# Designs tried in a protein design chat: VH-VL binders against p57417. Part 6

Target 1, 135 residues: p57417
Amino acid sequence: MNNLIDTIKKIENILYSLERILKQECHNLLKSKTSNEEILELIKRKKILFKKLIILSQDRLCLEKEYNIFPPYESNNKLNNYWKKIINTCLILRKLNLKNKIIMNKKFYLNQRFLELSSSYKKSVTYNLDGNLEI

## First folded at step 14 (VH-VL)

Design s6
Fold by OpenDDE, last read:
Structure s6 (fold): chain C 135 residues (1-135), chain A 122 residues (1-122), chain B 110 residues (1-110)
Amino acid sequence: as target 1 above (135 residues)
Amino acid sequence: QITLKESGPTLVKPTQTLTLTCSFSGFSLSEYGVGVGWIRQPPGKALEWLALIFWDDDKYHTTSLKTRLTISKDTSKNQVVLTMTNMDPVDTATYYCAREPYDSEGYYFDYWGQGTTVTVSS
Amino acid sequence: ELVLTQPPSVSAAPGQKVTISCSGSSSNIGNHYVSWYQQLPGTAPKLLIYDNNKRPSGIPDRFSGSKSGTSATLGITGLQTGDEADYYCGTWDSRLRAYVFGGGTELTVL
C-alpha cells in the first residue's frame, strides 16, 4: 500500500509542476510580444512531465489492481485526500490548458507547432481536443 | 561530451557502509527529465538495477535493498551519491552509474560510467 | 527470480543473423518501452537500442529491436566477431516500480 501512496504523491507533484508550467505559459502568452523560444522551452518541459506522468499513471493502475483499491480510495483516508488534491489540480490544469490554447490560436493562427505535441507523443496524449486532462 | 565516473572505496569490510559518488559532465540534473541511476554487476552475473534519482529529486530504489540504499544528488557539484549500509560479501560487484535521458518515451540508460569494483571482504 | 527472461546463450557464424528474445509481463514489457544493452568483455554496458526499436547514434543498422505484447526481440544481422558480447534487455516494471534487466544473453560468434 505504501507504494501506491508514494505513487499517488508523485503524481500529485508532477501535476503541480504542470500547473506551474501552464501558468508560466499563460503569462508568456499574455505578453504583447510572445517569445517563440520561451514557449518552445515550456512545451519541452510539458512533454517531459507528461512522459513521467504517463509512467506514474501506469504504476498507479498496476498497484491499484494489486492492492484491490481504486479511486476515490474511500477505504483509505490518506489516498483519498491525495486524490482530492489531484482532482482539484486536474480541473485547474484543464482550464489553464484550454485558456492557453485559445490564446495561442489567436496569436499564431497557422502555427500549430505550439499547440501540438510531437508525433512521438500523439499516442500518449494527456489532453484531449477539448483540453481535458486524461489521467 | 557526456561522461560519468564512479568513485569510492574499492574494499569494504562486512557490516560497513559503502558510499559511492558519481561525478558527471556534459549534462546537469537541473535539466528537466534527466536522471541518474546506479546499477551493479556481481562477477559473472547479470546487471542489477539499484536506484534512480531524477532532476526533481524523485527517487526510486530496488525493493530488495530499499532499507539499505540511499540515493541523493548535489546538482551544484554534478554529483549523485549512493550509500549502501551493512555490506556483505554478496554485495561484491562492479558498480555503475548511468544517465537516464529526457528526450525519450521510456526509461533507459544511454551513458554509463566505466564502473568501480567494490569487494566486500574481512 | 528474474522479471525478464532471456536465453542464456546464442551462437552463430559470421555473417549470419541472430535473434535474442526478452520475455516479460504486462507490468513491464507490456506497458513500457524496452531497451537493449551490449556489454563487451571487461567493459561497461553500452546502449544498443532504446524505445523498443530506436538506435543511438553510432549504432549500426545491423542491430534492430522490436516489441510485441509482453516480449521484445533484438536482431543482429551480418554477425561479426566483434559482436561477441553479453546482451541485456531492460525496461521499467510498474509493479516493482523499478527498472529491471534481463538475465543476459551470451552471444558467441563461431
Scores: ipSAE 0.891, ipTM 0.956, lowest interface PAE 0.4, mean pLDDT 92
Fold by ESMFold2, fold request of step 16:
Structure s6 (fold): chain C 135 residues (1-135), chain A 122 residues (1-122), chain B 110 residues (1-110)
Amino acid sequence: as target 1 above (135 residues)
Amino acid sequence: QITLKESGPTLVKPTQTLTLTCSFSGFSLSEYGVGVGWIRQPPGKALEWLALIFWDDDKYHTTSLKTRLTISKDTSKNQVVLTMTNMDPVDTATYYCAREPYDSEGYYFDYWGQGTTVTVSS
Amino acid sequence: ELVLTQPPSVSAAPGQKVTISCSGSSSNIGNHYVSWYQQLPGTAPKLLIYDNNKRPSGIPDRFSGSKSGTSATLGITGLQTGDEADYYCGTWDSRLRAYVFGGGTELTVL
């Protein structure tokens, strides 16, 4: 049983680390200037934390079967309390992830509009050069 | 340029505590996702994994030795320390430290030290 | 309790192909990635294969790995006398929350 409690605690710690990263991502997405290195580092860190979370989730599933106990672990107050914290953190992560997706989608849409406008501006300059040469 | 080297006593008496230091270069435990583990090999026998510590101080120990093992790191000195209490002649082995890299789907050890042989006897 | 089972020895002639099996369970090979290590006589282990079938830099393509179900296989083609070594599989085990090695396979080139 202590192995399952430890596994749940490790899962909680990974989720807190993901929360910090998603908050950093949100901050960087709201800034007008962010280094490429910083964004790539956040992507790397999320991938590393997901790797650990996947492995810890396999650990949890195996131990649940071995001990014949399952979420929300109502028969064990310690596990139940950790599980409640995990659920609350997952809700926070879902909201942060959705917020980041919305901000990213808005920036992508605006970038496409700027590219389209830039193309139109370039054509207008070319037209003016043709008129000037005819003079 | 990644290297690891084990250091510590080569002879210990039964019941004593063994302390082994892994000193490494070419990488740091400040690097996200990286870990260092300890593996031993009794003479003529198979490899036995002992413990692993990650950059975020997350730790694992083999279950059978968990009460005897302590693993810790000093990131500023590029060192990982393994302590094993209550040594017994069956713990006579070559002890290796090895790096756990970050850029993979599974856990494994890509760089190994040369090993240090520890004999437990009077 | 042996968690990962390997044949204790295999042999083949130079130039031939040999395979080394590693048998486990759903708590290890079935749900986790397998690595293979070569240990030449008197030396530290060396990584040959990681993530089931990937070769690190410097490992020739005559070494290959695969996984099916709860079993993994190391393949060595073009066998050379310098390949005489012990070979270990390794992977994570979720029940034990530990890394585990197979018992090792001694390869003899005759």
Scores: ipSAE 0.800, ipTM 0.918, lowest interface PAE 0.6, mean pLDDT 87
Fold by OpenDDE, fold request of step 16:
Structure s6 (fold): chain C 135 residues (1-135), chain A 122 residues (1-122), chain B 110 residues (1-110)
Amino acid sequence: as target 1 above (135 residues)
Amino acid sequence: QITLKESGPTLVKPTQTLTLTCSFSGFSLSEYGVGVGWIRQPPGKALEWLALIFWDDDKYHTTSLKTRLTISKDTSKNQVVLTMTNMDPVDTATYYCAREPYDSEGYYFDYWGQGTTVTVSS
Amino acid sequence: ELVLTQPPSVSAAPGQKVTISCSGSSSNIGNHYVSWYQQLPGTAPKLLIYDNNKRPSGIPDRFSGSKSGTSATLGITGLQTGDEADYYCGTWDSRLRAYVFGGGTELTVL
């Protein structure tokens, strides 16, 4: 059970990091002069975080099966509390991500590198086709 | 140019603690997404993954040795340290540190140190 | 017991093609990207393939990787004497929350 708790905690931390990145992205996008390089860097970081998140999610799923406990973890208060935080953060991330995408599309002409990163990002299992987070 | 180098004692007595240091250049653990892992290989045997640490101090350890292993990093020195307590002759192996890159879909190790041979003997 | 299973040895003549299999489960190969490593005698492992089928810089196109289901395969065409080495598959295992290596395959060039 400790492994699952640790995994969930790691997931939470990654999500918080994503939130920080998205907020920073939003802030940068709203500046009068936005650096494409900075945006690309943030996209890169997001991609990295999503990689970890995907792997952690797979870990979670395996551990859930092993321990026979599943979200929302009603039988475990600690896990349940973490899960609530995760869900709330995911909602925030969804909104932020959507907002940033809208702003970005309006403000920037995408270069090839940007398109490649964006495409890769969109294919992450942590997002559905509509840009919603799935954990 | 990316390089990693393992350092530490090559001879350890049983029950003692092994401390290995991985010194690297060409990259930094301050870089987003970067990790460094430890892998060992007993003589004539297969590779065995031991531990992994990321830039964000996220850590993983092999389950069989979890209670004995500690991995840490000193970003300012470009070093990763592995400690293994209660060493036994069965822990005799060549120990490698290796980089886990960020720009991929999965975990893997792209650059390896040359390895350091650690013998556990009375 | 090893989580990933490889044949202990394979052999072929120069110029021929050889394949090395790596068999796992849903918790590892089934859900994670596979990497392959070459270890020449007395040397550290070298990355050959990552993300199932990608080659790092400097790796010849004679080396290829593929993944299907819970198994992965390393292909080596145009076998050379210098290819004689041990080959390891590796991937993440979600059940163990660990990186895992196969048992290794000794490739002999006849």
Scores: ipSAE 0.893, ipTM 0.956, lowest interface PAE 0.4, mean pLDDT 92
Fold by OpenDDE, look of step 21:
Structure s6 (fold): chain C 135 residues (1-135), chain A 122 residues (1-122), chain B 110 residues (1-110)
Amino acid sequence: as target 1 above (135 residues)
Amino acid sequence: QITLKESGPTLVKPTQTLTLTCSFSGFSLSEYGVGVGWIRQPPGKALEWLALIFWDDDKYHTTSLKTRLTISKDTSKNQVVLTMTNMDPVDTATYYCAREPYDSEGYYFDYWGQGTTVTVSS
Amino acid sequence: ELVLTQPPSVSAAPGQKVTISCSGSSSNIGNHYVSWYQQLPGTAPKLLIYDNNKRPSGIPDRFSGSKSGTSATLGITGLQTGDEADYYCGTWDSRLRAYVFGGGTELTVL
């Protein structure tokens, strides 16, 4: 069970990192003179975090099956509390991602590159075409 | 251009603590996505993964040795340190550090040190 | 206890093709990308294949990787004497939350 708890904590941390990146992305996009290179760098960082997130998600799923415990983890208060935080963060990420996509598309036409990032992962999609986070 | 080099004692007594240092160049652990791992290989046996540390200080350890292993990084020195407590003759092996790159879909090790041979003997 | 299973040895004559299998489970090969390493005698391992079938720079196209289900395969065509080495598969295991190597395969060139 400790492995699952640790995995969930790591997932939470990655999501917080993503939130920071998306906020930075939003900030840059709202500038009068936004650097395309800076945006691309943030996309690169998101890709890296997505890699970790995908692997962590696979770890979580595997451990859930092993321990026969599943979201929202009602039988475990600690996991349940972490999961609530994760869900809340996911909602924030969804909103931020959607906002950034709109801005990118209108201002810099980078939305396609973002979609390519999402499509690069064969078995899992972190963001769908509508900008929703899927974990 | 990318290089890793292991350093530390080559002879350790049983029950003592082994401290190995991986010094690397050509990349930095401040770089987003980069990791460094430790792998060992007993004489004539298979490779065994020990631990992995990422740029964000995320760490993983092999379960069988989790209580004995500690991995840490010094980004300013381009070093990763592995400590292993309560050494036993069974821990005699060549120890490698290796880089885990960021530009891939899975985890793997693309650059390896030459390895350092550690012998545990009284 | 090995999580990934490889044949202990394979052999072939120069110019021939050999394959090395790596068998795992859903918690590792089934869900994660496989890498292959070559270890020449007395040397450190060298990355040969990553992400199932990708070659690093400098690796000839004689080396190929594939993955299907819970198994992976390394292919070597045009076998050369210099290919005589130990070969290891490796991948992430979600159950163990660890990187795991196979037991290794000794390739002998006849």
Scores: ipSAE 0.876, ipTM 0.948, lowest interface PAE 0.5, mean pLDDT 92
Fold by ESMFold2, last read:
Structure s6 (fold): chain C 135 residues (1-135), chain A 122 residues (1-122), chain B 110 residues (1-110)
Amino acid sequence: as target 1 above (135 residues)
Amino acid sequence: QITLKESGPTLVKPTQTLTLTCSFSGFSLSEYGVGVGWIRQPPGKALEWLALIFWDDDKYHTTSLKTRLTISKDTSKNQVVLTMTNMDPVDTATYYCAREPYDSEGYYFDYWGQGTTVTVSS
Amino acid sequence: ELVLTQPPSVSAAPGQKVTISCSGSSSNIGNHYVSWYQQLPGTAPKLLIYDNNKRPSGIPDRFSGSKSGTSATLGITGLQTGDEADYYCGTWDSRLRAYVFGGGTELTVL
């Protein structure tokens, strides 16, 4: 059981780190200019944290099956408390992701209007609405 | 270039505590995503993973030795230290430290030290 | 739960092709990426393959890796006498929360 508790605590730590990165990404998206180096570093860190999260998620699934216990872990107070924190952090991450999506859509609209005012062209341009966020 | 080197005693008596230091260059544990692990190999036997520490101080230890192992880092000195208590003759092995890289999908060890042989004998 | 199983030894003539298998379970090979290591006599292991099938810089393309289900395979073509070594597979195991090596395969080039 201690292995599952430790795994869930590690997941919580990764999600908190992702929250910090998404907040920093949101701040950078609201600025007029950011350096390429800042953007690339944020992308690198998200990729690294997502790698750890994927592996920890596999650890969690294996241990849940082995111990025959599943979220929200009602029979174990420690697991249940950590799971509640994870759910709260996931809600925060979803709100931040939505906010980043809205900001990106706003930038897409403004970029398209600028191109229309500055020039005209035959080619269609389609952007991925998920933008730079890979999570 | 990335290099790692193990150092510590080559002979230890049973019940003593072994302390091994991994000194490395060409990378830092302040770099996001990087880790350093320890692996041992008893004479004529297979590789056995022991422990791993990441840049964020996240740690893993092989379950069978968890109560005997401590892994720590000194980022300013580019060092990782492994401590193993209550040494026994079965712990006689070559001990390696190795780097866990960040730019990959899985965990693995891309750069290894040359190894240090530790003999546990009275 | 299950260790990674490799054949204890394989052999082939110079210029030939050989494969080395690594058998595991869903807690390791089935859900995690496999790496392969070469250990020449008296030396430290050297990475040959990572992320199932990727070669680090300096590893010739006659070394290849693949994964299917809970099994992984190292392929070596154009065998040379310098390829005589022990070969280990390795991967993460989620049940053990540990990195795991196979038992090793001794390659002999006759």
Scores: ipSAE 0.802, ipTM 0.920, lowest interface PAE 0.6, mean pLDDT 87

